VHH binders against RNA 2',3'-cyclic phosphodiesterase. Designs and how they scored, part 2

Target 1, 188 residues: RNA 2',3'-cyclic phosphodiesterase, of Aquifex aeolicus (o66967)
Amino acid sequence: MKVVRAFVGFFTSKSINEVAERIKKEVDLKIMGKWVEPQNVHMTLQFLGDITEAQAIEVIKNLQEISKKNIPFRIKYKGLGVFPDVKRPRVLWIGVSEGANKLTNLAKEVARLNAKKGIIPKNSKNFVPHVTICRIKSYDRKTLNELLRKYRTVEFGEDEVNKIALISSTLTSVGPIYTVVEEFYLGG

## First folded at step 7 (VHH; from d03 with F102W)

Design m05
Fold by ESMFold2, look of step 7:
Structure m05 (fold): chain B 188 residues (1-188), chain A 122 residues (1-122)
Amino acid sequence: as target 1 above (188 residues)
Amino acid sequence: QVQLQESGGGLVQAGGSLRLSCAASGFTFSTYAMGWYRQAPGKEREFVATISSGDSTYYADSVKGRFTISRDNAKNTVYLQMNSLKPEDTAVYYCAKEYLDWSGPDYYFDYWGQGTQVTVSS
């Protein structure tokens, strides 16, 4: 059975999309890894992993229902963090301050409806609103710690969350290609 | 406890072939993507191939058409068939398991074993 690697989420605005490139330049190769290209910068509400076409259809139905029940809201991007923790940093990300609870509630509803259809998230962690900017391969400990301290309270920008999508990911020799499978605008 | 054990490496002349195996335990093998990475001395570990839980495959450009990744879920084993080997394929080859906590829509692999040395002489 054919599967696709997919997530539920949305792409970020133009102003935040270039933060990864700016921070990559600032750390001057002392944090190495896969830095996210501007066109790929996004918020993940639920990572689905590999799903079948039948599962994708059910996710799309759930997103349509969720979009009718929710209205657009503002979020503010603030701070840098790492997952899982500073002792083994694997993902460098931008956090969310304003609107974090609304994002969390939206992600919970997505997960709840998908679970009713047997579509269970593959990761074991609770949702934490974040925007990934680098998947770290190697790093200088001092540089990373200083970066996290420098940006702890820095606000990078904001977005209006006005749509949600099922997005597929295809790995290519030049990086991932994300394709919107289906998207829905949040409505009143 | 996740365990990955690579085997099948060795010394081979350019143009030759090797098949690597990776025995896996400590997780539900069939539900995770698996991959192969390699690392030459003093260089960064680099991507070689990935096989999804649904058997979709992806390859680095440098090995496409020469290497084939496959999996046997009944044996909890992932394989890398390497044909038309070149001296630049010389490296320690590592089997990798998809790390789903915080992996997001891009692949992130973890749980490296000891690796298996592949040496291709001219």
Scores: ipSAE 0.054, ipTM 0.473, lowest interface PAE 5.3, mean pLDDT 86
Fold by OpenDDE, look of step 7:
Structure m05 (fold): chain B 188 residues (1-188), chain A 122 residues (1-122)
Amino acid sequence: as target 1 above (188 residues)
Amino acid sequence: QVQLQESGGGLVQAGGSLRLSCAASGFTFSTYAMGWYRQAPGKEREFVATISSGDSTYYADSVKGRFTISRDNAKNTVYLQMNSLKPEDTAVYYCAKEYLDWSGPDYYFDYWGQGTQVTVSS
């Protein structure tokens, strides 16, 4: 049976790309890693991993339902964070302040409906509203700590969340290729 | 604790074959993608191949058609069958485990093993 690696989410605006680029320049070689390509910057509501075509159809149906019941909302980007923690950082991300609760509720609804169809997330971790900007390979600890402190309360702008999508991921030697399988506008 | 142990490396002549194995422990093997990387002297570590938890595979262009990644979940082992080896394949080969976090769907690997040396002579 054919499977597709996929997630539920949406691509962020170009403003976030600019922020990511700025951060990259700022840290220079002090933080080395795979920086997310501008076209790939996204918010993940649920990472599904490998799902079947049948499952994908169910997810799409769920997203359609969700999109009809939800209206667009604004989110504010604020702060930088890392996964899993500062002692062993693997992922650098931009946080969300305002609208985080709405994102969380949206993610929960996605998870709930998918779970009803036996579709479970790839990992068991709870949703954290964030935009990944770098997969960290190596880092200067001082630089990272200073970076996180410096930007802890810095706002990076806003986005309107007006659509959700099932997005497939195809790994390549230069990074993933994301393809929108199906998207739905909120309130549409 | 996650452990990865590579084996099967060695010296082979160009055109030869090797089969690498990676024994994994300390995690639910079947739920993670596994990968192989390699690092040649003076070069950066580079992606070789990956196999998802659903047995989807992807290969670097440089090894496509020659290498085959596979897994045996019952044995918690991932394999790399290397055929038609070339001198440029000479490197330390590392087994890697998928890092599952809160983030997106792109493969990210962690918990590298100690590596196994593969030397291909001309």
Scores: ipSAE 0.480, ipTM 0.750, lowest interface PAE 1.2, mean pLDDT 92
Fold by ESMFold2, look of step 9:
Structure m05 (fold): chain B 188 residues (1-188), chain A 122 residues (1-122)
Amino acid sequence: as target 1 above (188 residues)
Amino acid sequence: QVQLQESGGGLVQAGGSLRLSCAASGFTFSTYAMGWYRQAPGKEREFVATISSGDSTYYADSVKGRFTISRDNAKNTVYLQMNSLKPEDTAVYYCAKEYLDWSGPDYYFDYWGQGTQVTVSS
């Protein structure tokens, strides 16, 4: 069976991507893992996993409908966090303050329309708006705790959410290559 | 609780073959990518092979053409067929499960079993 690994989301602006590289330098190898390259930094609204071509076509149709029913909105990037929690940190991410509720509602709308077509996300927890910057392999606990405390209330910048896309991931020996399959501008 | 049990390792002469199995439980096996990693003495764990939930496969360059990963969703089992084995393949082999929670579209593997020793003699 032919499948493609995909998600619904959008790429972040260039100015926010530099925050990830600054954090990487600040921790100076005390947090190691796969740090996300600037061009790959993105917001995920729904991770689809492996979907068939037929499923991808249905997702594209749903995104077109959603784009017509939603208008662009502002988001502000704030704070650092980890998943699943500080005792088992696997993912380091940048959070969202203003606009988090609108991102959550958009993600719920995407999930609802896809579910009507039998496209249901794999086991996942509730949506938390975030931008992944590192998949952690190893870390110094003191360094991580200090980092999270230092940045808890720091605002990194803002972005306008004006489009949504179906994005595919192709795994290579040096990491993923993300390809926009289809994108739609939000209209109001 | 995720559990992975590797089996099928052993001692084999160079040029020989082994088939590793990994029995999985505690999660919906068919919806996750699975993989194999290995760790030689004194070295870091390294990627060997991945199989997606849709049976797409990916291999490290060092094993491509010699190793084949496969899965049986009815038995919740992933396999690694290892042919044309070399002494450099000597390692403990670990089964791995895709970690999907909030990590996004990338394959990230976690949940190591106890491993199974593969020793390839000259």
Scores: ipSAE 0.026, ipTM 0.425, lowest interface PAE 5.7, mean pLDDT 85
Fold by ESMFold2, look of step 10:
Structure m05 (fold): chain B 188 residues (1-188), chain A 122 residues (1-122)
Amino acid sequence: as target 1 above (188 residues)
Amino acid sequence: QVQLQESGGGLVQAGGSLRLSCAASGFTFSTYAMGWYRQAPGKEREFVATISSGDSTYYADSVKGRFTISRDNAKNTVYLQMNSLKPEDTAVYYCAKEYLDWSGPDYYFDYWGQGTQVTVSS
């Protein structure tokens, strides 16, 4: 069966797009992994995994409906964190302070409408608003702990969330290519 | 409980071939991406190949054209056919299952088998 790897979300503004490269240079190879390039920095509202074309069409219909019922809102980016936790850090991310509840509610509505169409996430983890900057493969424990402490209260920037999209991912030898399949502006 | 059991490793001369197998249990195999990674002594574990739940494949540049990943959903098994083997391919090869909690636009693998040794002599 043909599938495409996809997520619902949006790309961030330039206010934080270079944070991953800045931090990569700061840690000087003591945290290694897949660091996110500026053009790929994004907020995920729902990761869909592999979906069929028919499922993608249903997701698009749901996003159009959601966009008409929501208005744009501000978010502020603050702090660094890891998933799942500091004892087993797999993902390094930028957090959200202002607007986190609105992002959570938007993600819940996306998941709810997709579930009505049989598009149900396979993970059990609750949504945590975040922007991934590195998928960690190896790290120096001291360096990571110092980094997290240094940045825990740092504000990196802000965005206005004014659109949502279905975005597909194609892996290539030089990294992922993200393609906006469809996007919708929030109307209010 | 998730279980992954690799097999098919061994000693081969450069230019030879091996086929690795990974028997999987404890999850709905057909709905997850599967992958192969390898680790040589003193080196980082590195990506070799991925196959999606829909049979799309992706390979590391160092093995592209020589290795083929495949899956048999009826047997809950993923394979790695390795041709034109080089001494640089010497490593422990690990079968991996996608871990969707940490997955994003790229695949994320956090379940590993015990590994199978592949040694390519010159």
Scores: ipSAE 0.172, ipTM 0.557, lowest interface PAE 4.4, mean pLDDT 87
Fold by OpenDDE, look of step 10:
Structure m05 (fold): chain B 188 residues (1-188), chain A 122 residues (1-122)
Amino acid sequence: as target 1 above (188 residues)
Amino acid sequence: QVQLQESGGGLVQAGGSLRLSCAASGFTFSTYAMGWYRQAPGKEREFVATISSGDSTYYADSVKGRFTISRDNAKNTVYLQMNSLKPEDTAVYYCAKEYLDWSGPDYYFDYWGQGTQVTVSS
């Protein structure tokens, strides 16, 4: 059976790329990893993993329904974090302060409708509003801790969330290629 | 806890074949993508191949057409069939388990075995 690796989310504004680049320069070689390419920077509402074409159709229907019932809203980026924790960090991300609850509600609605169709997320983790900027390969612990402390309350700008999409990912030798399968503007 | 154990490495002449195995435990094997990496002396670890939980496969350009990744979920094992081996394939080969975070839409691996040495002579 043909499957597609996919997630529900939206691409962030270019301004977040500038923040990521600044942070990369600041930490220099003390934090090594795969920094997310500018065109790939995104917010994930639900990671679906491998889904069938039939499932993809159901997700699209759900997103259409959600988009009609929700209006655009603003979010503010604030702070840095890591997954899964500071002891064994694998992902560096930018957090969300204002608008986090609205994102969470949107993610929950996506999950709820998908679950009704038997579509379960790839992992069982609860939604955390964040924008991944680096997949960490190696790091200096002191540098990472100082980085997280330094930027804990720093704001990195804001975005308007005005659309959601089903997005597929294709692995290549230089990184993933994301393709919008279908997108919908909030507010209909 | 997650455990990965590679086997099947050894010395082989150029043009020869090897089949690597990786026995996995400590997690629900069938729900995770698995992968193979390799590291030659003085070089960084590099991607070789991956197989998703849905049996989709991806290969590095350098091994495409020569290597085949497969899995047996009943045995919690992932395999790497290596044909037409070249001296450039000489490396320690590592089995890898997919890392699933809160928002990872692409393949990423965080657990590795001890590795198995593959040496291809001219």
Scores: ipSAE 0.350, ipTM 0.666, lowest interface PAE 1.7, mean pLDDT 92
Fold by OpenDDE, look of step 9:
Structure m05 (fold): chain B 188 residues (1-188), chain A 122 residues (1-122)
Amino acid sequence: as target 1 above (188 residues)
Amino acid sequence: QVQLQESGGGLVQAGGSLRLSCAASGFTFSTYAMGWYRQAPGKEREFVATISSGDSTYYADSVKGRFTISRDNAKNTVYLQMNSLKPEDTAVYYCAKEYLDWSGPDYYFDYWGQGTQVTVSS
């Protein structure tokens, strides 16, 4: 059966991509990992994993419905965080302050409609608005802790969330290739 | 606790074949993508192949057409059939388990096994 690895979300603006790049430069070799390429920086509303073509169609229908019922909104980026925790960090991300609730509600709506169609996320954890910038492989603990403290209250700019999309991921030897399957502008 | 145990490595002549196995435990095997990585002396660990929970497969260009990744969910085992082996395939091969989080639509793996040595002589 043909499947596609996919997620629901949207790509971030160039401004936040630039912030990610600055962080990468700052930590240098003290945090080693797979840094997200600028063109791939995104917000994930729901990670679906492998879905069938039929499921993809249902997701698309759901996104269309959601997009008609929601209007664009702004979010502010603030702080850095890690998953799952600072003791065993595997993901470094940029947080969201203002607009976080709206993102959360949007994510919940996506999850709700998809669930009605029997489409469940890969991760059962609660949604946390974030932008992943690095998959951590190794790190200097002191550096990481200092980094997190340093940027805890730092704002990194803002984006307008004006569209949502089903995005497929194809793994290559040098990283993923993201392809927008279909996108919808908020507000119809 | 997650455990991965590789086996099947060894010495083989160029052009030969090997089949690696990885026995997994400590997690719901069928819901995770599994992968193989390898590390040659003095080189960085590199991606070899992955198989998703839906049996989609991806290969590094260097092994495409020669290697085949497969899985048996009933046995909690992932395999790597390696044909037409070359000296440059010499490495320690590691079995990998997918790490799942909200952020990643891409395969991201943890390495829990000790690896199995594959040596291909010219």
Scores: ipSAE 0.461, ipTM 0.738, lowest interface PAE 1.3, mean pLDDT 92

## First folded at step 10 (VHH; from m05 with T50L)

Design s03
Fold by ESMFold2, look of step 11:
Structure s03 (fold): chain B 188 residues (1-188), chain A 122 residues (1-122)
Amino acid sequence: as target 1 above (188 residues)
Amino acid sequence: QVQLQESGGGLVQAGGSLRLSCAASGFTFSTYAMGWYRQAPGKEREFVALISSGDSTYYADSVKGRFTISRDNAKNTVYLQMNSLKPEDTAVYYCAKEYLDWSGPDYYFDYWGQGTQVTVSS
């Protein structure tokens, strides 16, 4: 069986694309893992996992419908956090302050329409708006705690959310390559 | 309780073959990607191979063409067939399970098993 590993979301603008490299240098090997390269920095609305090409076509139809029902909106990036929690940090991410509720509602619409077509990802969690900057493999706990406190109220920038896309991932020897399969601008 | 148990390691001559198995329990095996990592003395753990929930496979360049990952969802088992073994393949081999998060499609692995020693002699 042939599948495509994919998510629904959008790539971030330059306002935050270099944050991962900046934070990586600041922590200097005390937080190690896969730091996200600027071109791969993105917002995920729904992680789909492995879907068939037929399922991808249905997702694309759903995104077109959703794009017509939503208008562009502003988001502001603020603070750092981890998933699942500070005792077992696996993902270091940038949070969203302004616009978080609109992102959450958009993600719920995406999930609802895809579920009506039988596309229900097995690995979904409750949506938390975020932008991943590092997938952590090892870390110094003091360094991580200090980093989270230092950046708790720091604003990294803003974006206008004006499009949504189905994005596929192909893993290579040097990391993932993300490809926009189809994208739609909000507001029709 | 997620449990991963590797087996099939041992001592083998260069050019030989070995098949590793990893029995999994404590989760719905068929819905997760599975992988193999290895750690040689004095080195960091490195990626060897992965197999997605949909049976797509990927390999590190150093083992491509020689190793084959596969899975049997009925037995909750992932395998690593290792052919044309070299002394450089000597390592402890670890089975890994995909860790699910909200960050998109990248594979992130956790729940390392106990490991199984593979030693390739000249």
Scores: ipSAE 0.087, ipTM 0.500, lowest interface PAE 5.2, mean pLDDT 86
Fold by OpenDDE, look of step 11:
Structure s03 (fold): chain B 188 residues (1-188), chain A 122 residues (1-122)
Amino acid sequence: as target 1 above (188 residues)
Amino acid sequence: QVQLQESGGGLVQAGGSLRLSCAASGFTFSTYAMGWYRQAPGKEREFVALISSGDSTYYADSVKGRFTISRDNAKNTVYLQMNSLKPEDTAVYYCAKEYLDWSGPDYYFDYWGQGTQVTVSS
């Protein structure tokens, strides 16, 4: 059966790229990892993994329904964090302060509707609003700890969440290619 | 497909030198940072050195001043010159490429070579 790797989410603004670049420069090579390409920076509402074409159609229908019932809202970026924890960090991300609750509700709604169609997320963990900026391969612990402390309460600007999309990912020799399968504007 | 092939390992006496090579293919070599890792028996794989796409280098404290990482983009090869080798340097040495990340908890990265054995005798 033909499948596609996909997630529900939206691409963030260019401002996040600037922040990521600044952080990258600051830590230099003391944090080694894959920094997310500018065009790939995004918020994930639900990681679906490999889904069938039929499932993709159902997800699209759900997103359409959700988009009609929700209006655009603002979010503020604040702080840096890691997954799963500081002792074994694998992902460096930018956090969300204001608007986090709205993101969470949106994610829950996506999950709920998809679940009704038997579409289960690849990640069973609770939704955490974040923007991944680096997948950590190796790191200097002191540097990482200092980084997290330094930026704990720093605000990195804001975005308007005005659309949601089903996005596919394709592995290539030069990195992942994200393709918008279908997108819907909130309130539209 | 990404491939990494290490070579140059062997048996050397303490104080000796080795030069490891890693031939890479299947990706745009010059745009990625490359690294060396090592794993001794019963220990976790540990970072040794890395070289950025711009030839900036970073070393683990344990090898700083003794090891030198370099790259030849024309040959898609990364090197590890190891001088003043110690028995503690005995391990399987692996060439590493930057991770590729995909949205979600899963990410595609496992493009490790088979490794090359380095044994330093007392």
Scores: ipSAE 0.304, ipTM 0.655, lowest interface PAE 1.6, mean pLDDT 92

## First folded at step 11 (VHH; from s03 with G35A)

Design t04
Fold by ESMFold2, look of step 12:
Structure t04 (fold): chain B 188 residues (1-188), chain A 122 residues (1-122)
Amino acid sequence: as target 1 above (188 residues)
Amino acid sequence: QVQLQESGGGLVQAGGSLRLSCAASGFTFSTYAMAWYRQAPGKEREFVALISSGDSTYYADSVKGRFTISRDNAKNTVYLQMNSLKPEDTAVYYCAKEYLDWSGPDYYFDYWGQGTQVTVSS
């Protein structure tokens, strides 16, 4: 039985998809890892992990229902943060100020409907709206702390959240390929 | 539950070789990237090597050309062949499960083994 690696989410606007490259140049190799390419910058509402094609069909049905019950909304991107915390930084990300509650509610509804179909990814709790720009492998602590302080109040841009999608991913020799399996526009 | 068990560490003279193994269970091994990290006393844990689900490999600059990561999906095992060892390679080596090659959830904590000690003497 074939499985696909998938998440529910959407891609960001071009205004913020270059932020990873700008910050990569600014830190000048003092934060090393896999920096997200502009075409791959996205918001994850729920990471699903490995799902079967049958499970993907159920997720798609749930997304269609959710899209009809939600209208488009604006979000504003602000600040940098890390996961899981500053003592163990593994992921560098852009945060959300305006619209964070609406994103959180949307993510909760996605998770609730998928759970009713038995699709409960391990450790998919405590949604925090964010956009990943680097998966950190090594870092200079002083550089990271200064970066987080510098960007704490910086606004990077905004998006209108007007669609949600099931997105699959595969790694190739030239990087990840994301495929939109199905997408639905909000405002039904 | 996810379980990772490292083995193969020990004492070795500078210039020598060791081969580390990591037996994995509790997840669909063939669909995840696997990695090795290391931590010397008083230092931060640092990346050593990663192998994707498609067998693409990535290495820290400090180990390129000396270390080789590989995997055996039939045995749910990842390996680290370490050649031309130097005293600065002395550390506890940890096997890690990485979520989805570059596309995984950013707020999940990685899973680690208990580690295996590698000590390289002069």
Scores: ipSAE 0.013, ipTM 0.229, lowest interface PAE 8.5, mean pLDDT 83
Fold by OpenDDE, look of step 11:
Structure t04 (fold): chain B 188 residues (1-188), chain A 122 residues (1-122)
Amino acid sequence: as target 1 above (188 residues)
Amino acid sequence: QVQLQESGGGLVQAGGSLRLSCAASGFTFSTYAMAWYRQAPGKEREFVALISSGDSTYYADSVKGRFTISRDNAKNTVYLQMNSLKPEDTAVYYCAKEYLDWSGPDYYFDYWGQGTQVTVSS
């Protein structure tokens, strides 16, 4: 059975890419990992994992419905965080302050509609609005703690969330290639 | 608690074959991608192969055509069939479990077994 690895979300603005690059430079070799390529920086509303073509069609239908019922909104990026925790960090991300509730509601709606079609998320974790910038392989604990403290209240700009998409992931030797399968503008 | 236990390593001559196994427990095995990594002396740990929850496979270029990753969900086990082994395949081979969160579809592995030694002699 042919499947595609996919998620629901949207790509972030260039400004976030710049922030990620600055952070990468700042920590230098003190935090090592796979930094997300600029073109791949995104917000994930729901990670679906491997889905069938039939499931993808259902997701697309759901996204279309959601897009018609929701209007664009703004979000503010603020602070840095890690998953799962600072004791064993695996993911470094940029947080969201304003608009976080709207993102959460959107994510919940996606999850709800997909669940009705028997499409469940790849993970059982609660949604956290964030933009992943690095998959951490090794790190200096002091540096990481200082980094998180330093940027705890720092704002990194804003985005308008005006579209949502089903996005596929194809793994290559140099990293994943994300491809928009279908996208819908909010309020459309 | 997540547990991964590798087995099947050993000493083989160049051109020989080995089949590694990784017994997994402590999580819903069938819902996670699994991977094999290896680390040779003095080198960094490198990706070898992965198999998704949907049985999609991906291989490092260095092992493509020679290695085959597979899984048996009923046994909570992932396998690595290694054929046409070369001395440069000598390494400690590690089984890895996918890390899942809301961050996206990028494959990332955060749980590792203790590894099994594979030595290929000339």
Scores: ipSAE 0.567, ipTM 0.800, lowest interface PAE 1.0, mean pLDDT 93

